# VH-VL binders against q58428r495to569: the designs that were tried, part 20

Target 1, 75 residues: q58428r495to569
Amino acid sequence: SGGKDINYIEVNYEIKKGSLFPPGFVDCNENISYNDEVVLIKDDTFLGIGRALMSGFEMKKAKHGALVNIRNVKS
Below, E stands for the ipSAE of ESMFold2; O stands for the ipSAE of OpenDDE; V2 stands for 0.75 times the mean of E and O plus 0.25 times the DockQ between their complexes.

## First folded at step 9 (VH-VL; framework fv_regdanvimab)

Design q4 (at its last look DockQ between E and O 0.83; V2 from the best seeds 0.75)
Fold by ESMFold2, look of step 9:
Structure q4 (fold): chain C 75 residues (1-75), chain A 124 residues (1-124), chain B 110 residues (1-110)
Amino acid sequence: as target 1 above (75 residues)
Amino acid sequence: QITLKESGPTLVKPTQTLTLTCSFSGFSLTTSGMGVGWIRQPPGKALEWLALIDWDDDKYHTTSLKTRLTISKDTSKNQVVLTMTNMDPVDTATYYCAREYYDFWSGYDAFDIWGQGTTVTVSS
Amino acid sequence: ELVLTQPPSVSAAPGQKVTISCSGSSSNIENNYVSWYQQLPGTAPKLLIYDNNKRPSGIPDRFSGSKSGTSATLGITGLQTGDEADYYCGTWDSYLRAYVFGGGTELTVL
């Protein structure tokens, strides 16, 4: 599996259950589809799991609204 | 004091293009987090959000009318313009413009100040 | 069909309490901020609640908002005849990339 095969979302902060908004977003696999399960990472560290609220292509451009529903956070 | 006011024709014929102007004061669309949206309400029916333009010139349109709607701004005049093509009697409604203020980190995201609305009738 | 579903009408006596529901989905109510708007007869809507549960200046604390999962609720206590109005929920929908309103709820104070 290559980097572009993984439904990753890179963030810039310590996440909690809830919503990821654009200010916390860094980068993602643009091939993510709406409602896909995604993995959240920071500095190559796994942080948790969420569900995409839009495509990865749209996430990279979005300035408004939640991007991801964060379901589980690594303990 | 923040105010918005809608202006434009009150009567249009079917197939014509409607152009509405929102003139506002007390805020600037150059300020991060500021936007102006358009909402309509047919007589006796629910509010329907139509379009929004924000400070960064990002534009959003309701999916069902996206091909008929154009939104633009002139920040030096404090105006936002909505254009809706191919008007039909079903588009008869009161049209409002309203300020959107949002700050995702503080949780604020609302249409907090509304114009009084302008009623547009589409009839032959 | 409407993205956000509200009951068409609710009613209660003066002094009583009423709640108005707003049902949506993960892309809107669950993960975005919910607002409520009051529209008195013949007037423009007015912001009543923002950020799920906060009141703008001038809105009395007998108006409250809450959210659980994909549903939001407006609560009104101490009902007055002046509260007779239409009430709308609204929120951003991340998938549609659009703001959405509920269908509205007509409050009657009997």
Scores: ipSAE 0.607, ipTM 0.900, lowest interface PAE 1.3, mean pLDDT 91
Fold by OpenDDE, look of step 9:
Structure q4 (fold): chain C 75 residues (1-75), chain A 124 residues (1-124), chain B 110 residues (1-110)
Amino acid sequence: as target 1 above (75 residues)
Amino acid sequence: QITLKESGPTLVKPTQTLTLTCSFSGFSLTTSGMGVGWIRQPPGKALEWLALIDWDDDKYHTTSLKTRLTISKDTSKNQVVLTMTNMDPVDTATYYCAREYYDFWSGYDAFDIWGQGTTVTVSS
Amino acid sequence: ELVLTQPPSVSAAPGQKVTISCSGSSSNIENNYVSWYQQLPGTAPKLLIYDNNKRPSGIPDRFSGSKSGTSATLGITGLQTGDEADYYCGTWDSYLRAYVFGGGTELTVL
């Protein structure tokens, strides 16, 4: 599917513009780097795009602070 | 009523290690969302965040002093301890401990209750 | 190096309104909630505003907070002599994984 090659973040809610915090985070590509553009998905559905505020590796551990700036939500 | 109080030496010699204890009451570090942070303020200068320890024993440190700082908690005693190695006169400051309340769901956090602070002077 | 930038000082006459700005970046203010702290002379800081614009109990509604983009603003209306203090913004920085304070603003009541 190429999931390993894209900067994806799986979320557990219907996103809106703003910030993604840990409660809404499910999984991500660890290869994501700070400031990377990321794709937000839920149940294999594209939801929008954002900008990573930390690495994917850190996101998986993060409990504090926003993870992603959600810039664009699919209408 | 929530209170925090800093204790430790007020005079430290250069190169020595500073150990400060924050004793608190009115809340527990076993409660989700609770944390205790250390903030210092050199005379006439701005507040500087140093470290934070939360209910899950996660620890955060300011990058510039990370190698010098150690923070730990004893939940049974309601105490948080900060150690800072290799003290220098530039580290002279008032050191505060404060409760950090973090709302995991909303993402909001703040230091809502502060100790009175303890002045630490580093001098030969 | 300061992560959050505040004006060093602001001043106004009693009864007037003042605003204190806090400038940050995408890793902190834009995406995390901002708090403001008041520090009266010779005292420990006090939480003034949290969650961008909420007041703790006991804080009068003369104090307000707002955030837009990478900047936050503290507003004080009906300025009183007792408001003379240092004010600090603070927030979590997601990149640094640290809490960060502004450089502080000295408010003088003329």
Scores: ipSAE 0.827, ipTM 0.945, lowest interface PAE 0.5, mean pLDDT 95
ESMFold2 (binder alone), look of step 9: mean pLDDT 92; pTM 0.946

Design q5 (at its last look DockQ between E and O 0.93; V2 from the best seeds 0.79)
Fold by OpenDDE, look of step 9:
Structure q5 (fold): chain C 75 residues (1-75), chain A 124 residues (1-124), chain B 110 residues (1-110)
Amino acid sequence: as target 1 above (75 residues)
Amino acid sequence: QITLKESGPTLVKPTQTLTLTCSFSGFSLTTKGMGVGWIRQPPGKALEWLALIDWDDDKYHTTSLKTRLTISKDTSKNQVVLTMTNMDPVDTATYYCAREYYDFWSGSDAFDIWGQGTTVTVSS
Amino acid sequence: ELVLTQPPSVSAAPGQKVTISCSGSSSNIENNYVSWYQQLPGTAPKLLIYDNNKRPSGIPDRFSGSKSGTSATLGITGLQTGDEADYYCGTWDSYLRAYVFGGGTELTVL
């Protein structure tokens, strides 16, 4: 979901445990802060949970570096 | 063959502005994934990353020196220029420019080709 | 000030194996690819390892890299006198939005 009170990150691929890089990033809540727990979603489907490595605002413009540490993937 | 070479003054007075030019060949900063970074090394000390400019003209600077650093590129000349204002003796170092290869899709990132470096001494 | 931490020095006899550690954090080593650089005395740094464990052309397989968690390790087997140099780890820091180097490790061949 894209609610303002939800730390969501929309991705464009089937995630796995590890790092999310910019090519896999679609959108996010700009209110996400560094080190926040985030929910990863694709096409309104919950994929997993990660930890933000930068703010949501920065993620939207980032080209270099990992954006999220993906800790748990829904199985 | 890929080469980079630093040029500029080797002696700068305190409070003056240092301007260094990195001239490179064998690659283009119009190529996605290419970047040029500046790294310095004070005598007997560790490498210190200063700044980076990439193919999209995005610029990155070390936080501690951000207000003093300006990086720019001239793609047609295959040159990258670094300016550093308000030089101080503590800024005495060998300054390197190096090619950054960044794979946008994988996240790969490294400085794979380095210039020989140019020694800059800040002294009155 | 240093974002990545390396031991200041390591030493071993010729033919032996040495390891150099590089300690970072979630914003850098854990989630970004680590590179290692060799700097021979009086020369510019040279890329030794990239993408955590890959060797550029010309780098012998005596050199290896690995990463686990927030730490990376450079391994050198069959140590030679010519390996005496400073070694630096480096990686991108997502939080700082900057490339960062370790403090460097001086390798002495006994």
Scores: ipSAE 0.861, ipTM 0.951, lowest interface PAE 0.4, mean pLDDT 95
Fold by ESMFold2, look of step 9:
Structure q5 (fold): chain C 75 residues (1-75), chain A 124 residues (1-124), chain B 110 residues (1-110)
Amino acid sequence: as target 1 above (75 residues)
Amino acid sequence: QITLKESGPTLVKPTQTLTLTCSFSGFSLTTKGMGVGWIRQPPGKALEWLALIDWDDDKYHTTSLKTRLTISKDTSKNQVVLTMTNMDPVDTATYYCAREYYDFWSGSDAFDIWGQGTTVTVSS
Amino acid sequence: ELVLTQPPSVSAAPGQKVTISCSGSSSNIENNYVSWYQQLPGTAPKLLIYDNNKRPSGIPDRFSGSKSGTSATLGITGLQTGDEADYYCGTWDSYLRAYVFGGGTELTVL
């Protein structure tokens, strides 16, 4: 939420490798594009890295399907 | 006790608009996670998903037919209506409606109950 | 061109095992739940497997599903003549914002 030039995605839970679905999504940079590398955060804390499966603008409206392929999670 | 049934014309002329109705019972489209989709199958060919309408009145259409398809619901009548404009002989198929069961929290998504289908022939 | 690729046909003798593959991409099979549908001759499709590997009530445990990367597999053991059908994989595609089916696989029990 603080850095608009960063490809951030804010989530509401502790992530695992796999997929981010809409219920776990809080907010994101709308300028994210399909296939962009993204940074997943919770309460301004870095959680991991993923790859976008749709644009950030569409993520904010999506109700179906995975939003992000979560590739790496912080230990 | 969940059922869906397709109804509409079985014979349509090229360029006409097809209107199909899915009448269902045993569930409501006001329930979070519920949806109704339309799938067709040309003779001897694969299933093709066409459109879906969910509990929040969000609508999805297959990209190739988006400009030809309209989907709507009447929650009080437990009906979903699909219209397809500018029918062509290649649109000859069996048309199914099916319930989409979507688990909001897990992201589970499947068509768990299907109608019997209605065969629509498009010919001159 | 199909988004999800399945072999057109598979066959085996009664009592044997077959597998049916379904190949897709990161926007569908890899990151979304896969379902399998059985279509017996002359009938509507029926949900056979959901959530990659789960069976609805009434589906015998001879049917199984699995997923690895961008590929999903339906397994059928103890083949019976009544298993002759077309089998379809299906899943949501996040990029297309649409549900997609594979091209179908015709199972023959010889």
Scores: ipSAE 0.617, ipTM 0.901, lowest interface PAE 1.2, mean pLDDT 92
ESMFold2 (binder alone), look of step 9: mean pLDDT 91; pTM 0.943

Design q6 (at its last look DockQ between E and O 0.83; V2 from the best seeds 0.74)
Fold by ESMFold2, look of step 9:
Structure q6 (fold): chain C 75 residues (1-75), chain A 124 residues (1-124), chain B 110 residues (1-110)
Amino acid sequence: as target 1 above (75 residues)
Amino acid sequence: QITLKESGPTLVKPTQTLTLTCSFSGFSLTTSGMGVGWIRQPPGKALEWLALIDWDDDKYHTTSLKTRLTISKDTSKNQVVLTMTNMDPVDTATYYCAREYYDFRSGSDAFDIWGQGTTVTVSS
Amino acid sequence: ELVLTQPPSVSAAPGQKVTISCSGSSSNIENNYVSWYQQLPGTAPKLLIYDNNKRPSGIPDRFSGSKSGTSATLGITGLQTGDEADYYCGTWDSYLRAYVFGGGTELTVL
């Protein structure tokens, strides 16, 4: 597997509870499915946990709509 | 200032293809954040979103009609074209085009300016 | 059954207030911005509220919007006969990758 199996989403900013929209998105595991629990990271650092609102493949090309419901942010 | 206007046939026979043109002014689809969508409304019924094309030429269609709908744009003419194949009497409706405004700062996505609509009757 | 559910109708007397609800899900109302549209009889829809609670220029402040969880609400105070219209909520649905409207609510001012 080698880390590719982790449901990660890489972002470009310090997140807060709410929604991740496309401008904050950098990359993700394309195999994420709708409604999966996901791990948000920046520069390989864990930031928090969310729930996917679309597949990872769709996230990589999306320009409209929230990608992730960010539920928990590291204190 | 900003206007959109729908044009096309007002009467279509069952099984024919409907082609509608949205001609707009006061904005450009080359501008980031701009899009044009199509919404229809059967007589006495609710609004139904059909399709959207944005500044990057990305296209979105309502799932139930995806195979019947094609949307395209001609940025040089400020026009968006919708085609819908295999028309049926149930498709009788007023068809609107509307500007989609996408605010990258907030992620906002709304139809802020609407055309007057064009009524299309499918003869049955 | 509909993605966004609204009551079919509401009514109140002039000068009173009404609320119109819009019920959805996590992929739409909860995580995306909600808009409201007013459609006066025989006319095209008009944007009334965007970004859950903001008014475009020219919309009086007696129209308000709010959102909690998977539900959104349009409030209208100081009700006038000119407010008789159909009202629609709308928002993007991230899962469907499509914009969705509610079924509409007919407001009657008696």
Scores: ipSAE 0.548, ipTM 0.897, lowest interface PAE 1.6, mean pLDDT 92
Fold by OpenDDE, look of step 9:
Structure q6 (fold): chain C 75 residues (1-75), chain A 124 residues (1-124), chain B 110 residues (1-110)
Amino acid sequence: as target 1 above (75 residues)
Amino acid sequence: QITLKESGPTLVKPTQTLTLTCSFSGFSLTTSGMGVGWIRQPPGKALEWLALIDWDDDKYHTTSLKTRLTISKDTSKNQVVLTMTNMDPVDTATYYCAREYYDFRSGSDAFDIWGQGTTVTVSS
Amino acid sequence: ELVLTQPPSVSAAPGQKVTISCSGSSSNIENNYVSWYQQLPGTAPKLLIYDNNKRPSGIPDRFSGSKSGTSATLGITGLQTGDEADYYCGTWDSYLRAYVFGGGTELTVL
C-alpha cells in the first residue's frame, strides 16, 4: 500500500478475537497508522488480522489501552 | 491502608495558576502498575478526567486542557502535583486525585482509591 | 464533548432491578475494560465495577457489569434506598490516549 511495508504486529500469545493489549505486544512496524489493517504474527506464524487503534510508533510506547482490534483469527 | 489527599488553594483568581498536591500513602509510585490521576467535577456536573502520571513517569493529559496542565511526581515524598494555568471561573470544581491500578496481565486499569476531593473556586 | 453516553436518570422502587447503559465507540468501550463508579451524595466516587464485570472487595453481588460491542451496562438488583446515587462509567480511549467518563446517571429509588 503506497510503498509502505507490510503492517505487522508481533505478539507473544495465541490471539483471539477482541483486543490486543500491551502485555501481549512484542514489536511492530512503526509505519502503522491509525485504522490500518495489521497482520498479527507469533514466531513467524500468521495468527490473524486486526485494525490498529494507534500508530505503530505509539504502540511501542503504550502501556494503557488496547493497541489493536483483532477482527479475524486464523482457524 | 491506601489513602490520597488533595491540598492547595481553595480560591484562585482568574488567569492565575492553580497548583494542587496529592499526598498519598499505602503505595508507591516506584511500584510498577501504580499511577495517580486527577479528576475534577464542577458543581452538579459530571466527572472529568484531567491527567495521569504512572510509575514510569509517563504522563497523559486530556486533549482539551493539555496546554494548560502539567503533572509531576515526587516519589520520595509520595506526592503528585498538578498545575493548571490561566484559570477561569468555568474551572470551578471539586478536584480529586485517585490511584490508578494497572494490571500487567490483562492491560486493564481503574481508579480504585480516591481522595476526598478539594473544592477550588475561581473568582475575582 | 462527552465520549461516553449515559442516560441522565433512572428510577425504580425498592427491590426492583435497574440497568444503566453506557455507550461509546471502538476506540474506547469496544476494546478497553470498562469501570463503573458510584458517587453517593456529597461524597467522592467509589469504584463499583472494574474489568467490565468484576466487583472490588465489599461490593455486593447485587451489582453487576457487562459489555457488548460499543456499549456497557451496569445492573443493580434488589434495589435499596442506599443505592440512590450518581453512577459513572469510565474506560480508556486508545485513540485519545486518555481516560474518559460518561456523563453520569442519577439513580432515584422511588
Scores: ipSAE 0.865, ipTM 0.953, lowest interface PAE 0.4, mean pLDDT 95
ESMFold2 (binder alone), look of step 9: mean pLDDT 92; pTM 0.948

## First folded at step 10 (VH-VL; framework fv_regdanvimab)

Design s1 (at its last look DockQ between E and O 0.95; V2 from the best seeds 0.80)
Fold by ESMFold2, look of step 10:
Structure s1 (fold): chain C 75 residues (1-75), chain A 124 residues (1-124), chain B 110 residues (1-110)
Amino acid sequence: as target 1 above (75 residues)
Amino acid sequence: QITLKESGPTLVKPTQTLTLTCSFSGFSLTTSGMGVGWIRQPPGKALEWLALIEWDDDKYHTTSLKTRLTISKDTSKNQVVLTMTNMDPVDTATYYCAREYYDFWSGSDAFDIWGQGTTVTVSS
Amino acid sequence: ELVLTQPPSVSAAPGQKVTISCSGSSSNIENNYVSWYQQLPGTAPKLLIYDNNKRPSGIPDRFSGSKSGTSATLGITGLQTGDEADYYCGTWDSYKRAYVFGGGTELTVL
């Protein structure tokens, strides 16, 4: 089906474990809540799993501080 | 040489509004990554961050005091102003302003230059 | 309760080494850069460490910082009586969208 109703976060680079900061962020499901598990994608390709450090609504406008704790990266 | 200096009243009565000015030199608040924050310290107690205003006019306030705090800037005068309403004796503290440098691309973040502070007593 | 937890005090003799811990969470210490500040008696705080482990110009290399998980550590070697001060950790908290300081640690050199 659509796939976009999950907790996705689009990024613009090949991720590593650590933190996602605003320059690497492209878009997300704004309905994500703080501390939710999220899937990180680039060009519709699954890259890994993280945990949200703020709501998706706030991620889309944030310019300061880490957005996501990146926990697992696809090998 | 980068410097910041706090100014304003040193004695305030309960319920009054405190207005503090941070006057700075050696940098411009129009420069990307620059910000000025306010931190207070009650006598013998820990530092408490209050508010921050950045070069692009983004503003942040500590949640517990958000309804009492207003922060603004005048970049032509190199000044930042903090206003705190409904002062109470528990707000007696030394108030500092400090420069925040934030690098958008790396996420680097620090208060690297501090003013000497101004002591504000709230008493009848 | 404080967002960042530090021991209230530490002490060591001149020439010795001390460490000061700072415990936080995923939204602050783990995912954002940590700074340390020194406050000598009667003075304003001074930046001592930034970006977890970097020293500003003029800070001697006997001051060091490190971070693991949700905890950060300040190390001070070759202690001098002039190091007697309060030490604070600080970092951005992404959830609170606010900067936070630890409760401070009083270092006594004796």
Scores: ipSAE 0.769, ipTM 0.930, lowest interface PAE 0.7, mean pLDDT 93
Fold by OpenDDE, look of step 10:
Structure s1 (fold): chain C 75 residues (1-75), chain A 124 residues (1-124), chain B 110 residues (1-110)
Amino acid sequence: as target 1 above (75 residues)
Amino acid sequence: QITLKESGPTLVKPTQTLTLTCSFSGFSLTTSGMGVGWIRQPPGKALEWLALIEWDDDKYHTTSLKTRLTISKDTSKNQVVLTMTNMDPVDTATYYCAREYYDFWSGSDAFDIWGQGTTVTVSS
Amino acid sequence: ELVLTQPPSVSAAPGQKVTISCSGSSSNIENNYVSWYQQLPGTAPKLLIYDNNKRPSGIPDRFSGSKSGTSATLGITGLQTGDEADYYCGTWDSYKRAYVFGGGTELTVL
């Protein structure tokens, strides 16, 4: 998919502006760094844009706290 | 009824290791969402979070003291132990253990029940 | 070193209202739930507010919490002499992967 070549985060729900927490997290690019702009996708569909609150590597193992600040949701 | 109580030495010499035990009742660290944290407060100063251990044995430490801190749990005894090495007079404080309630789905967390605290003085 | 910033002190007369601010950043207050703790003189802290604006059982509705952006606010109405205490905000920091407290605010009832 197109999103997998950038700072993508795959989610399992229809996002809204706010915070992404671990239950909604599916996968991501491990190369994401703290404060990076990220693209939220679900089933290869673009959902929105956010800012990473930790690295992609940390997101994959994170249980506690918000992972991404979701700043913009596709209407 | 949920209770926590800190125990350990109240006087420690510089360079020695502090070992504190938090004994709790009314909940179990085998229950999802349960955790126990340690917070200290120097005299007349602010609260300082030190460490947290959760039901799945996940551990978190404050970065500034990470190399000096060890936290562990014994679920069968309902105890959590904190060790802090190389104690210094600056580490003189009241040390609290508190229950952390964490909701994975909402991201909610707080320390909702606190022990009374134990005062630890580091002095020669 | 302090991640969350609070005013050192606030004061008001009985019956009045006060607010205590807590300022942080995107990695903590903006995206994580904020809690407030009351510490009466010589006692252990007590959870006062959790999840930004919820009160535990036993906490009167005179106490309220709110959050906007990277800041949180504790509100106390109908101030009583028994409210004289230190108040701390706290929240999880996603970047540090740690819980963080504010510097505390001393509330004096005049």
Scores: ipSAE 0.725, ipTM 0.927, lowest interface PAE 0.6, mean pLDDT 94
ESMFold2 (binder alone), look of step 10: mean pLDDT 92; pTM 0.946

Design s2 (at its last look DockQ between E and O 0.74; V2 from the best seeds 0.75)
Fold by ESMFold2, look of step 10:
Structure s2 (fold): chain C 75 residues (1-75), chain A 124 residues (1-124), chain B 110 residues (1-110)
Amino acid sequence: as target 1 above (75 residues)
Amino acid sequence: QITLKESGPTLVKPTQTLTLTCSFSGFSLTTSGMSVGWIRQPPGKALEWLALIDWDDDKYHTTSLKTRLTISKDTSKNQVVLTMTNMDPVDTATYYCAREYYDFWSGSDAFDIWGQGTTVTVSS
Amino acid sequence: ELVLTQPPSVSAAPGQKVTISCSGSSSNIENNYVSWYQQLPGTAPKLLIYDNNKRPSGIPDRFSGSKSGTSATLGITGLQTGDEADYYCGTWDSYKRAYVFGGGTELTVL
């Protein structure tokens, strides 16, 4: 329910359905697990929903490969 | 012309450590997006990716062999070195080094140039 | 324990078309770019397709690639005896943090 408890991923761009790669990544909840549903945000604004392709801890240091499968984008 | 060439021993005894060197020309590992990886192929069997070192000195290893593999680079010599400890007869294979081109912004990823390979036999 | 599954062999007559499938998961084929490699007998692999469906310079348009969901497909038309080779799909796996190859497909031209 609280902000810190949410599986959030902060991005730096207006997302589209597909894959989030490292250049678009800013920060996330480290406690995200592989296959968790995640919410994508920019400047605290909800952008869409995806599914984690690795843990949040690994996302924060990854430089290679997709981080999130972006499934839904807010219109 | 971009080339890679594997060098090292062709015969290794069980339990010994294998050290292979990939010497390359026509590109630099200081260029963003350039990486060198190692792939092996046992006789008559499939390709198996082993390890990769990128332009930022980040390293990746196949999980099953992670404790046995070390990869490093010497950018002044245009070389990448793979070390595999505790060799076993099942590790007999042709070992390839290959350039991986990775586009950071798109996530494009391919092994676009391969060495000729070197065959390593682990005997008895 | 292959991460990417390919048929072990396919065959077709000269001039015909063949397709080779590659099946994976969301952490690899679905969300990362797929490449295909040709390995002629006794030689090192060669990049044939990258970015799911793009050809490097010098690869004829008889070779094509596509991807849908967790599956990728290599198409080869106008088969020639020189196309007899092993074909591998490959892609990054985000969960394993590793590159993975399929088990390979042996193409025979009858």
Scores: ipSAE 0.717, ipTM 0.916, lowest interface PAE 0.9, mean pLDDT 92
Fold by OpenDDE, look of step 10:
Structure s2 (fold): chain C 75 residues (1-75), chain A 124 residues (1-124), chain B 110 residues (1-110)
Amino acid sequence: as target 1 above (75 residues)
Amino acid sequence: QITLKESGPTLVKPTQTLTLTCSFSGFSLTTSGMSVGWIRQPPGKALEWLALIDWDDDKYHTTSLKTRLTISKDTSKNQVVLTMTNMDPVDTATYYCAREYYDFWSGSDAFDIWGQGTTVTVSS
Amino acid sequence: ELVLTQPPSVSAAPGQKVTISCSGSSSNIENNYVSWYQQLPGTAPKLLIYDNNKRPSGIPDRFSGSKSGTSATLGITGLQTGDEADYYCGTWDSYKRAYVFGGGTELTVL
């Protein structure tokens, strides 16, 4: 992916405004911190931006609760 | 039919360790989306979430009691065990175990089936 | 410990409508699904509403749930004497990675 050097979150579905939950989560930058702005991507395609609700490290382990507030989706 | 039932001592002395067992049937903790949590309720007070263990053996604890709580599962026995160290009279409560259904597609969390609860009194 | 905020008590006459509010924050109610639980006197809690506004099987449509921003609301129409109970909201907190309950609301049917 081209987003390896940014606060990227890789997802496995076409996102919409709302929340990203663990089932839709694939991978992320572990350096993401709580409340960071993040970029949502699928494969190599930009999908939107959101706000991290936990660290990237925690996202990789999370099985419950929303991971990201998805604020803007690319049209 | 899904059921949960709490078991363990109903009387504990201060400083002792409480061990409660949740025995369940009708579902398995090897199934994705299945979790079992512990919730307690002091007499006349609100529900308090304590801990949860899920199908991947991930464990979650309330921050205020994290150092005192241990949760584990025995999948083969369909049991979840909660241990709480250094019990105090303030820990007197009804302790519930409940299944938390995790919606695989939406990520929703709700305790949809509860045990009847077991009353634990901490007294010297 | 963190709790969601509920009014301590509400009351109404049979047949009337009542609402119970549940206030949280951006790390819990705003981004996570809210559930409601009914606890009749001397019994274990029962799931009443899940996913903000869905009813489990067996729950009558007199019970409804909604969410907006950092707050959730339980609505009960056609109030019956059998509805007298404690009601709790609950949701996951993403930041704390913990489940959280409200302080509970005592519903009295006059």
Scores: ipSAE 0.802, ipTM 0.937, lowest interface PAE 0.5, mean pLDDT 94
ESMFold2 (binder alone), look of step 10: mean pLDDT 92; pTM 0.944

